# Designs tried in a protein design chat: miniprotein binders against F-BAR domain only protein 1 (FCHO1). Part 12

Target 1, 248 residues: F-BAR domain only protein 1 (FCHO1), of Homo sapiens (Human) (o14526r1to248)
Amino acid sequence: MSYFGEHFWGEKNHGFEVLYHSVKQGPISTKELADFIRERATIEETYSKAMAKLSKLASNGTPMGTFAPLWEVFRVSSDKLALCHLELTRKLQDLIKDVLRYGEEQLKTHKKCKEEVVSTLDAVQVLSGVSQLLPKSRENYLNRCMDQERLRRESTSQKEMDKAETKTKKAAESLRRSVEKYNSARADFEQKMLDSALRFQAMEETHLRHMKALLGSYAHSVEDTHVQIGQVHEEFKQNIENVSVEML
Short names: E, the ipSAE of ESMFold2; O, the ipSAE of OpenDDE; V2, 0.75 times the mean of E and O plus 0.25 times the DockQ between their complexes.

## First folded at step 7 (miniprotein)

Design e5 (from e1 with A48L; at its last look DockQ between E and O 0.05; V2 from the best seeds 0.00; counts 0 for: pae O 14.7 > 1.5, pTM O .637 < .8, unsure alone 68.726 < 70, placed apart)
Fold by OpenDDE base, look of step 7:
Structure e5 (fold): chain B 248 residues (1-248), chain A 80 residues (1-80)
Amino acid sequence: as target 1 above (248 residues)
Amino acid sequence: SPDKITELKNLIRKLEDILNQAREGNPETLDDAFEKVAELMELIIDALLQTGDEDAIMKALDALFQAIRAVSELRDKLEG
């Protein structure tokens, strides 16, 4: 797991790329799973075909002699094994379709998540812009207050005092507006951040649930096939036992 | 400000620690981790707002999202 610190403080400005990369990991894992299952299906198919050939080989056994009935046992068992593996191939191929379908759905979800992240980033930019105005507005207000106080001390004309007061009031109002804008921008950012976080969490949870379900299906398919294979082996043993030396 | 950046670094480190703990945790630990991540998110947001550094904010957002994802992944692994 990459350390957050490395992404945040690393020499490389990972910025939005890190987030984007993280969002892409879901679809990648889905694809990789599909590829893995595809390879397994190919192997099973190949094995099935090989067993079918082995069955043919058994069929070519000498029909003469007491051993001949045993070749039929080999043939039948080999054919059954071939069918078991072929069935697994089919099941896995169907599972691949399910994985791919999920991948398509996932892409939609990821797109939505990206849009939300972009919106959050936009809110950050707005906030950054507004935050820079606050110190200036504060300074301006303070300066106007100081000017007004100075004029009061100097016993300036009422007209000048009135002008100074007006300027101070305007500066105060400007500061107020700056604060309000900042608070609004902050609130928007916070809300979007939370929304993005929740969506990201939900997306990841959903992804893992689906991946586990798909893996479960994979495992079940393999297990079922192995049970069937086991049955074929038992039948093989029984068939051999049923062929007595006296019958040969 | 340099001080706020340092604070942000510390918060991110705490976030990492929570994630590391969550990796070894049980479902309850993960729930706690989520709550702590949420708390840290607020703190990080506050710190970022004070820095006004867009790049820092973006990086922190990435870190936060990764953290949430990581905890979610871990939770799903344990519940599943």
Scores: ipSAE 0.000, ipTM 0.179, lowest interface PAE 14.7, mean pLDDT 77
Fold by ESMFold2, look of step 7:
Structure e5 (fold): chain B 248 residues (1-248), chain A 80 residues (1-80)
Amino acid sequence: as target 1 above (248 residues)
Amino acid sequence: SPDKITELKNLIRKLEDILNQAREGNPETLDDAFEKVAELMELIIDALLQTGDEDAIMKALDALFQAIRAVSELRDKLEG
C-alpha cells in the first residue's frame, strides 16, 4: 500500500465517505458564494443610484445664488461616489460570471464521480459472486478428498481409485480457480477505492484553491474601489477649502 | 429505504466491533471471528446493492475496504 493510501484511511476525518461528501458539497458552496456576491453587488448598485440621486439634488440648487460653488462641489463628489460604487457593482457582476462558470465545471466533475461509484459497485457485485461460490468449491474439494481416502481404506479396484483421483484433481483445480478469481476481484475493488480516494482528494484541493482565488478577486475589487473612494473624499476636502468666503 | 440505511449502519458497527475484538482476542477464537466477518460482509454487500442513498453507499464501501484489509493483515501475521 502507498503511503497516501495507508495514512488516508488511518484518519477519521479523511475516510473515503468524508472525502466524497466534501466533493459533493463543492457545487453547493460555489452557488452560495455566487449568491453572497450577488447580494453585495445589489447593495453597491443601490448605493450608486442613491448617490446619483443626491447629485441631482445638488444640481437643483440656485444657479444664480452665491452658494452655487458649494453646491457644485457636492454635485461633483456625489457623481464620483456614484461612479465608484457602480464600478464595484460591475466588477462583482463579472466575478459572479467566473464563479458560475467554475460551478458548471464542478457539475461535470461530479458526474464523473458518480460514474466511478457505479464502477466500484460493479466491482463489489463481482466480489459478491465469487465470495458466494468459494465456500461451495472448498466443500466439494474436501468431500472428494474424503471419498478418495475412504476408497483407499476399502481396498477398492484400481479403476475406481483412478476415477476418484480424477474427481479430486478436478475439484482442486476448480477451487484454485475460485481462489484466484476472489483475489483478482478483491484487488480490483481495492484499486478502484484507492484511485477514487486520490481523485476526490485532488478535486477537493483544486476546489479550495479556486475558492480562495475567487475570494481574493472579491477582496481586491473592494480594496481598489475603496482607494478610489478615499481619493474622491480628498478631492472633496480640497474643493471645499478652495472656495473662499470672500468670493461667495 | 430508511430501514435499509439503519440496517447497513448496524451491520457496519457490528463488523467493526468483531474486527476489534479479533485483534484483542486469543488466536483460537480467530476462525470464529473470521467466519462472522465473512457473513457480515455478505450482508453489507447485499444491503449496499439495494440502497440508493449515496452517503450510505460510500460509508459501506469504506467499511468493506477496511474489513478486507484488516482480514488480510491478520492472516498474513498468523500464516506468513
Scores: ipSAE 0.380, ipTM 0.780, lowest interface PAE 2.5, mean pLDDT 82
ESMFold2 (binder alone), look of step 7: mean pLDDT 69; pTM 0.550

Design e6 (from e1 with N26D S72E; at its last look DockQ between E and O 0.56; V2 from the best seeds 0.00; counts 0 for: pae O 1.6 > 1.5, pTM O .750 < .8)
Fold by ESMFold2, look of step 7:
Structure e6 (fold): chain B 248 residues (1-248), chain A 80 residues (1-80)
Amino acid sequence: as target 1 above (248 residues)
Amino acid sequence: SPDKITELKNLIRKLEDILNQAREGDPETLDDAFEKVAELMELIIDAALQTGDEDAIMKALDALFQAIRAVEELRDKLEG
């Protein structure tokens, strides 16, 4: 009865299969994140190269009256933007390494969990066996009790009554042992199932925390780049003002 | 092994049907229901292993866990 009272599977979980399905999605989503970041790194590298090309184009510009000093402003701005995006490319490539490292750890954890399922299968096989034997032990005990009562009604000799009593006592002990084996096997199976459910839930929570941390790193890298781009823009505006003053 | 997955699901459904009937039936019939549950447990374990499918095995374990809880709940109503 205490084993039943300590059980909380149905009260605290969405079902064993549902938890396992969620856990299986972890490595898939980790790989998808790495692929996404890799594509963003490619975009940033392409942008960096395009800005470097514009810088060279500005260096080859023909002198023009009012616009001639502006080619140098464009060259400097384009060079600095190319550098900003190249730096982000490098940060994202480093982050991909972190994501893939997490993915390898995740794979090892999942492999270990699959290996532990064998123990749970063994436990339920034991439970199945003792569950099939328990009704037979109960029937045998009841048959011995019925035989004993029948012999009592028939006014049988004391020696036959003593033999029937001995058989009933042996059947009672066998039944008691069968009940103990059932309760022990049930508790073992239930505990292994509980342990697995808690582990799956913990794995999902750990996955969410790791993915949030990786997304935080991604967001920080992009934010740093945008701050630098803003600084390049302010410098660009200042350089334009200098051109206007020098045309005076 | 999709045909083995179908066999497993049918066995699980049969298990659930027996337990549902036990909940609604006379307490005097519970021993017969429990014997059938015990026999189905072995069939479900064997069918699940023959699928070779991780999801099918987890479904079987969940069904067996729920069945054992149901059996013990029904026994508790009999106080023993």
Scores: ipSAE 0.642, ipTM 0.887, lowest interface PAE 1.0, mean pLDDT 84
Fold by OpenDDE base, look of step 7:
Structure e6 (fold): chain B 248 residues (1-248), chain A 80 residues (1-80)
Amino acid sequence: as target 1 above (248 residues)
Amino acid sequence: SPDKITELKNLIRKLEDILNQAREGDPETLDDAFEKVAELMELIIDAALQTGDEDAIMKALDALFQAIRAVEELRDKLEG
């Protein structure tokens, strides 16, 4: 595992890249869900139409003989089943609209994510710049210290010593400022990274909640339809029972 | 471009190598690592930007963040 892959933050110990990738996949999963529901809706519609045709077939049953009333039972039940599946089709189509609307919202949120990335990139650039200056400032300070020590050893004039000391002091102050700039730039970068990571995590969690809710709606729609279908089947049985042999 | 992505990957690998060396090193080695990391930062950013790939940029940012954090953590351990 790469060194960078071992370092994660947040409650779920996710890396920045991982979090971003998860967020990026959100719209894809939403689209896939829409496509899946669309296919299911198409199947239900097809089935509904087929049941409607079956109803017509029942209507063409021989009106002659004692069995004729049972064809009406078949017709009615087939029509009711067709309607159940058609209603499910409608519900699923409405759900698709909801999924697509959510997809649009995701795109809007994703734009904000990109803005944060840009801001973070700017912080990195600033940090890069100050990081390069820090060694130079350190080197300059060390060189001034060495020069001052050399002049001391050579028993130079007080005036020259004072000049050297002033230069060393200035170099020290420059180094201090470089360190402060580095620390500030680092802190800004780290904060932006963390903020972005937290945002990405929140986005992913929100996405998962929405997806779960949409799936719940899907499941509920299917379940309700199956309950209705069950009722149609029960009615079918009852209607058959109500047709006595003596009535035929 | 694929070539730029490869370049970026190589730079990131180099960064990892420097950090690995720094973990085993003395304070002087850490200072050297810091300087090398700083030098690589610009190269990594430039390489990432040249890819034109958002994922590559994000990978670069992640790598840089981890590297900087690692260097600072090592420094803190040595000073503490």
Scores: ipSAE 0.222, ipTM 0.670, lowest interface PAE 1.6, mean pLDDT 84
ESMFold2 (binder alone), look of step 7: mean pLDDT 81; pTM 0.765

Design e7 (from e1 with M58L; at its last look DockQ between E and O 0.72; V2 from the best seeds 0.00; counts 0 for: pae O 2.6 > 1.5, pTM O .724 < .8)
Fold by ESMFold2, look of step 7:
Structure e7 (fold): chain B 248 residues (1-248), chain A 80 residues (1-80)
Amino acid sequence: as target 1 above (248 residues)
Amino acid sequence: SPDKITELKNLIRKLEDILNQAREGNPETLDDAFEKVAELMELIIDAALQTGDEDAILKALDALFQAIRAVSELRDKLEG
């Protein structure tokens, strides 16, 4: 069993069934990615709101006390941190739109794959019909040949020999046409299977490349935010150092 | 129907058995083997369609493709 599948298609080409299943799994993976990114965006938004609340606490702290200038440094830093995470939330929400748009494209692609399977099934049904007629045409031809040989051995009249000859010629032509129909139907089925397999494999490769690009965009957005968070922290440290002791 | 899926699997197994035996057997029996393959093709297509199961239909198509290639290879071997 595995000999037919693995030898015929090879490791990198996979069987027709396996390739179609891979294409079918694409929309599932896309939905899972969208759900994951959505959960991350919620986490970032929650953090942003928490930082905004902390900023408000800093502005309501001890505005007239000796630490008033330092409370302002806390307020500014907390506000900027909240904005960093809000920006990431917005980038992730935009990325979700890209993922969902790709999911809609996959639905169109999957519908086309189903139509190709139907077309291939039609081709194999034609081949099945011709395949069953071919042995019958061969048997009829052989029977006509045997009848002709029997009449030759019996020294039959020329009139009967001529009738047997025409029947044999007509059977031979019918057999030739049946072979031609078989070869045409076989070629059509084989070509449809091969073309579909190549298309399914190319679609899976494109899907993986597209998913990698979406993950790359996710990674870049997170990286950019972490850089900005680091900058906010450096500004925080610098602003603390800039507060004059004479102001305290 | 689960019974239809089981029937399909049995038909595909019979097809594979006939082809394996043809590869190992007497060339004079190949015409009979090819006729049995043609009959099994119709039964497999019908059984696959009756399942209403997309995966079953795909397995049937793959099995039939491999069978047709095997038949072609066996015919080429006879003429060589």
Scores: ipSAE 0.621, ipTM 0.884, lowest interface PAE 1.1, mean pLDDT 84
Fold by OpenDDE base, look of step 7:
Structure e7 (fold): chain B 248 residues (1-248), chain A 80 residues (1-80)
Amino acid sequence: as target 1 above (248 residues)
Amino acid sequence: SPDKITELKNLIRKLEDILNQAREGNPETLDDAFEKVAELMELIIDAALQTGDEDAILKALDALFQAIRAVSELRDKLEG
């Protein structure tokens, strides 16, 4: 198992790449949804037009004979159905506008995400630089300690010992500073990563909520139309029942 | 470029290997890990940037984050 896949952060345990990738897919899914709704709207419009033509066909029915009143029932029902589907087309077209507006908002959000990525890259570069200095400063300190110990063993003059001690002290201070710089750079990088991760997670959650709301609106529009269609069908049945055989 | 992506993948793998070695948890191994990680960080960043691919850059950042975190945790463990 790859070590880099083992550690995640955020409430849902996501990696930085995963979170950002999810955010990047947001605009794509929004576009795809718009395209889908557009196709549905086109189908509904086509059906509406076809139903309107069917109404005209019914109107051309022979006015003579006992069946003539039933052609009017067909005409009226076909016209009403055409209107139902046309209304759905309108509702879907309006929904597309909402989807597209949301897509524009996502683009703005995505730009901010890119800025965060750049900021994180800068922090990595700083950390890289500091990380290279840390081993060197440690090695230098150790070398100075060894030199001082060697001079002690050789019974070197106090003056030389004092000089060596001063060098060791300076090396120790340099190491301390290197450690502090490393810790600071690390903390900055980690904070930027975490902040970005949390932001990306929040963006994804918000996106999903919006997508669900848009889907809900879609479903509701379709459902309402089907209710209306159902009413037209009931009226059709009633109209037929109201035409008695004796009236024909 | 595809070649740079491959290079990046190889560098990330190398980084993972170093981290695995650092899990031995001794000071010498940790110091070596710091040095090697620092070198690889630069190479990984450069390779990632040269790909021109945003996903590759993000992958590199994720890998580097994990590496840095791992090394830091190891250090903290040795100091605690």
Scores: ipSAE 0.025, ipTM 0.522, lowest interface PAE 2.6, mean pLDDT 82
ESMFold2 (binder alone), look of step 7: mean pLDDT 81; pTM 0.754

Design e8 (from e1 with V37I V71L; at its last look DockQ between E and O 0.79; V2 from the best seeds 0.00; counts 0 for: pTM E .784 < .8)
Fold by ESMFold2, look of step 7:
Structure e8 (fold): chain B 248 residues (1-248), chain A 80 residues (1-80)
Amino acid sequence: as target 1 above (248 residues)
Amino acid sequence: SPDKITELKNLIRKLEDILNQAREGNPETLDDAFEKIAELMELIIDAALQTGDEDAIMKALDALFQAIRALSELRDKLEG
């Protein structure tokens, strides 16, 4: 058995129930991430629409007034900012699709876990059955041994002693087979439990890696948009500096 | 289901009590523990299934696994 499997069950806070509880939280956290990104996309879309309205206000400024060239600078900047935030909205909507696809993959993995649980429950039923039969086999063997000793004390014929010995040997063989069945059933149950624990650990590791990758995509989308916003700001500053006072 | 969850928890406590008695290194309690755990296995799984609660099923399997491993280790120690 691997290092992980050998040390898992010896720790107070590392049980099968504890691992399953962590795995159970995976789909919940995936849904919560999708909801969070959806709310951020709504914020960005609202911002984009508000900036587009502000651009329209700048277009309504007095064309022949002293501030007309400056209103045009505001209009262009506001339009470009609206486009930046609209693009982020679209990137976030695409990311939501990735999060939901991962959620579908989680459902398939959890279905396979349920199938394994059924197999493990079957193994317990087998183990229980052979475990209950073992005392009966032991009792029969002990009774044959007592019968054999009683006949020996009674100075019974060799023929009767041979029959008693044969019965004791048969009971011993039956007991040996019962012990072998128990050991086989126990090993099967223990292996199925260890396999399930390894699966739960692997599922948790995969979940954390995938969530981290999704957050990386989120961060990259925001960074790209903020670079574009910075460029709009620099252009705005340059356009203000280029406006002639005589044009005012 | 709440009555079945309580029933399951009581059965698991019985299992834990049997194991604790066996840990005291008494060979008589080890033999007694084996027989009692063998009878409890079906009762615990049946009770867990009747809860309809996946967490309860996992708790039952965990308890059985730990008890069976602990008994095997104690038996090996006393035989050596």
Scores: ipSAE 0.599, ipTM 0.858, lowest interface PAE 1.1, mean pLDDT 83
Fold by OpenDDE base, look of step 7:
Structure e8 (fold): chain B 248 residues (1-248), chain A 80 residues (1-80)
Amino acid sequence: as target 1 above (248 residues)
Amino acid sequence: SPDKITELKNLIRKLEDILNQAREGNPETLDDAFEKIAELMELIIDAALQTGDEDAIMKALDALFQAIRALSELRDKLEG
């Protein structure tokens, strides 16, 4: 948390834009992950089918001679390997569904993000409108002060001086109100920007956690299958040893 | 449209120039900077919205936020 905040407010102050951009890239990375897993699943399925064909080839080995039992070992092992890879294919296909489901959830979250951006835009528009009135109010106040000072120098009647003072006071109050409106609109905009930035950060962190979990599931599925494949290889080795002992 | 993006970039550059001038640190220049930024705010937002590009809008918001914050910080330093 601290590291991202420090970089967010670092020298180049592009923190908000960077956060938004990162959030926007979330769905893309999710899609790319789905595509990657899909390609892996296709490879595993293709390999499974190829191993099944290899099993058939082994079954066509000559039933004659001392080597004949070894063809059965090849057949059995090839079939088991085919099944292992097919199971991995299934696991990966299921994982793709999870990735895609997460992608749909991201789209909903992104929609909310856009709504926040609209709210921030509205705050900027309000601030813009108020900001444009502030110089006019200031100018009017200054002009009234100058008029009052002129009248004082000219030794104008007390009645006229009182009228000028009243106008200056009204102009001062108008300026004060303009300043207050500006400060309020500014504060609202700043708060909305900060809230949005924090939300974007939270979205990105959540996304990264989900992506990590999905990658973990992928890695686990592959690892589990490789353990099974390792068992098939060990069985194959043992079966070869057993055939050698029986032929002695 | 590419033209609107260019316009937006130019307006943001103007905003940055005003901020740089305001850093010279007298109250009068700060007030002038506020006024000039106020005038640019609407133009920047309008230009950003006309791009139809969400990234452009976010860039505009970021630029405005930075400008407003920077000016506020400068003001606080001068009053303090």
Scores: ipSAE 0.271, ipTM 0.705, lowest interface PAE 1.4, mean pLDDT 85
ESMFold2 (binder alone), look of step 7: mean pLDDT 78; pTM 0.719

## First folded at step 8 (miniprotein)

Design g1 (from e3 with N26D V37I S72E; at its last look DockQ between E and O 0.72; V2 from the best seeds 0.00; counts 0 for: pae O 2.6 > 1.5, pTM O .760 < .8)
Fold by ESMFold2, look of step 8:
Formats: C-alpha cells, structure tokens, sequence
Structure g1 (fold): chain B 248 residues (1-248), chain A 80 residues (1-80)
C-alpha cells in the first residue's frame, strides 16, 4: 500500500474532508483560469484593433510632403504590431479550448468519485448494523451458557441437557457468523475509504500537473509575442535609418 | 441545511467525547461504550445524508473511519 494510504488518517495526516475539499476546488480554479485567459485575449484583441486603426491613420499622411516616407515606416510598424497581438489573441483562444476540455474531463472524474462515495456510505451502513449485532449475539450465547450450567447443577434429565446443549451450539454458531460478518464489513469499509483517499490524492496531483502545463503554455505564448514585438521595434529603427535625409 | 449541518457536527462531537471516555475508562465498561458508539454511527450517517452537503458527508465518513479504528484498538486491548 502507498505511503499516503498507510498514513492518511494518522495524527500527522490530513483528514478525509480536507482532502476532498481541496479536490472539489479543482473545477472552480479551472473555470477561473479560463476566465482570466479570456480577459487577456480581449485585451490583446483590443490592442490589435487599435494598432490597425493607427496604421490606417499613418496611411492618410500627405503623399507629397517631406515626412511622407517616414509615415510609411509608421504604417508598416503599426500594422505588424497589430498582427503580433492578433496572433496572441488566437493562441489564447486556442488555449481556452484546452482549459475547457480539461474542465470537461474533471467533471467526469468527479462524477465517478460521487458514485464511489455512495458505495462507501452503503458499506458503513452495513458495518454499523453488524456492529450492533455483536453485543446481542454475545449476550445470547452467554445466556445459553448460563442456562446450561444451571440445568447441570439441577441434575435434570438427559433430554433437557441435550436440548440446552443444542441451544448453546446454535448461539455459538450465530455469534461466530456475526463476528465474521463484522470483520468482512469492516475490511470492506476500510478498503473503500483507503481507495477513495488514494483517488482524491491522485486527482489533486493530476489537477496541479495539468494547471502547471496550461500556465506554461500561457507563459510561452506571451513570451513569443514579446520577442516578436521586439523584432518589430528593431525593424522600425532600421527602417528609420534607411530613409535618406536627402529625400526629405 | 445549515441547521442539519449543525446537528451533524453535534453528533460527531458526541462520538469523539464517548471515544475519549472509553479510552480513559475501565475495560469492564467498554461493551456499553461500544453500543453507544454504534448507535451514534447510525445517527451520524442519517444526519449526514439529510444535509445534502458533500463536504458534510465527507466529514462524517472521516469521523466514522477514525471511530472504527479506535474501536478496533480498544477491542484488541480488551480481548487480547
């Protein structure tokens, strides 16, 4: 059995409720991530549209004026910047699809966990019922033993002694069956609780791994765009230097 | 719903109290304690289901699991 399963309910381990509460937050955080990325995509799209509008304004410069060649440099730079941010918008929209697809997988996994909880509740109800049976079965057996001893002291007929012995044997077998049922029900309940704890731990680990991967994709997309923006700026500076002052 | 969650918490507290008393008490009284614990377990299961609250149900299962392990430790000391 794993370290988690062996030590989960010790003094140093988290309670079952605490672990489940953490796992339950997974779909919440997934939705919050999707919402955050959606807002970033909207910001990038707005920026892209603003740069495209600025590019159009640069196209309206007077064609015969001395500054006209430099207006064209502004137009090209603004248009390329708009494209950079549009590409990031598209990458973020694709990432949102990945986040939502993961969210759908989470829902299916959580549904399976709820079904397991029902099975575990049934197991503990069986255990509770059998647990109450043990004292009653033990008392009945003790009573049969006391009756048998009383009849032995009274030196009663062999027929009555045989009848008492039969009742004692039946009570002993009933007690044995009750103990066996209790041990079986307890083992079943304990195993289901341990299986659930391992599943909740695995779900949390999987969630954190997926969330880190999604954040990595977000970070990579933003980094790629910033590199491209820097390249557009360097091109802008080079284009300024390429415009001859004698043309002005 | 919050009223039912409060009832569940009170039952769990009672279970914890009885378990602590059983650990400190004479072994001769353990049969009575085990009977009371079994009765509380059923009440806790029923109360948890009546909350309709997933966290409350998981809290109840955790308490019941801890109680079962405590009972088995106490029985080992009595019978072994």
Amino acid sequence: as target 1 above (248 residues)
Amino acid sequence: SPDKITELKNLIRKLEDILNQAREGDPETLDDAFEKIAELMELIIDAALQTGDEDAIMKALDALFQAIRAIEELRDKLEG
Scores: ipSAE 0.527, ipTM 0.822, lowest interface PAE 1.5, mean pLDDT 83
Fold by OpenDDE base, look of step 8:
Structure g1 (fold): chain B 248 residues (1-248), chain A 80 residues (1-80)
Amino acid sequence: as target 1 above (248 residues)
Amino acid sequence: SPDKITELKNLIRKLEDILNQAREGDPETLDDAFEKIAELMELIIDAALQTGDEDAIMKALDALFQAIRAIEELRDKLEG
């Protein structure tokens, strides 16, 4: 929290803009991730289909001759590889659903962000309005003081002096109220800015955590499939070894 | 509107200039600085709202916040 405050309020006070921009980019990164995973899934599906065709090609191998049993090994391995890649495709498609679901949640969060921005703008408008009244109130008070002093120098009637004093007192009270309103409006704006900044930071941190989790799921799915592919390759080697030259 | 964004940027720059001048200036000029800042704040708000651009609005808010903080710091120096 202290670090954010220092960075946010440092010499380069672009902290709020930077945070808001980061939050705004959240849904974009989520969409890009979904698109990336979708492309990977398409590649895996294409590869799966190609392996299935390769399996069919192997099945069309010449049933005659000593090499015939090895075509079955090719067929079986190609089919298994096709299945591995198809399963990865499925896993990635499921992950895309999760990414998209998260994207929908982000849209809700983004709406809240906009609401906070609007609230902050309202506070600025209030502050601006009060800020304009404050100089006028000061000027009015000073003018009343000068008028009262003029009347004193001119030795005016006590009745007129009392009226002038009453006006000066009212002007002083008006100035005080203007100062209080200004301070209140300022404090409200500062608080809203701080709260929004902290919320934006929290939103960004939460987003990054979700993105890391989704990436973790992606990595895990790919890794698991690669392990399975590795197993198919070992089985292929073993199947070749089991086909003795004598059995050919 | 590009023109309004440019106007906003110019107003923000003017605000920054006034703030810098106020920091370097005599405390007696603080009231004058406050008036100028208040005027610029209004202009910045209006310009920002007219852009209809969220990024422009955020820049405006940042500038306004800096201005307010600078004023507070200057006030604290005067009272201290």
Scores: ipSAE 0.046, ipTM 0.552, lowest interface PAE 2.6, mean pLDDT 83
ESMFold2 (binder alone), look of step 8: mean pLDDT 81; pTM 0.754

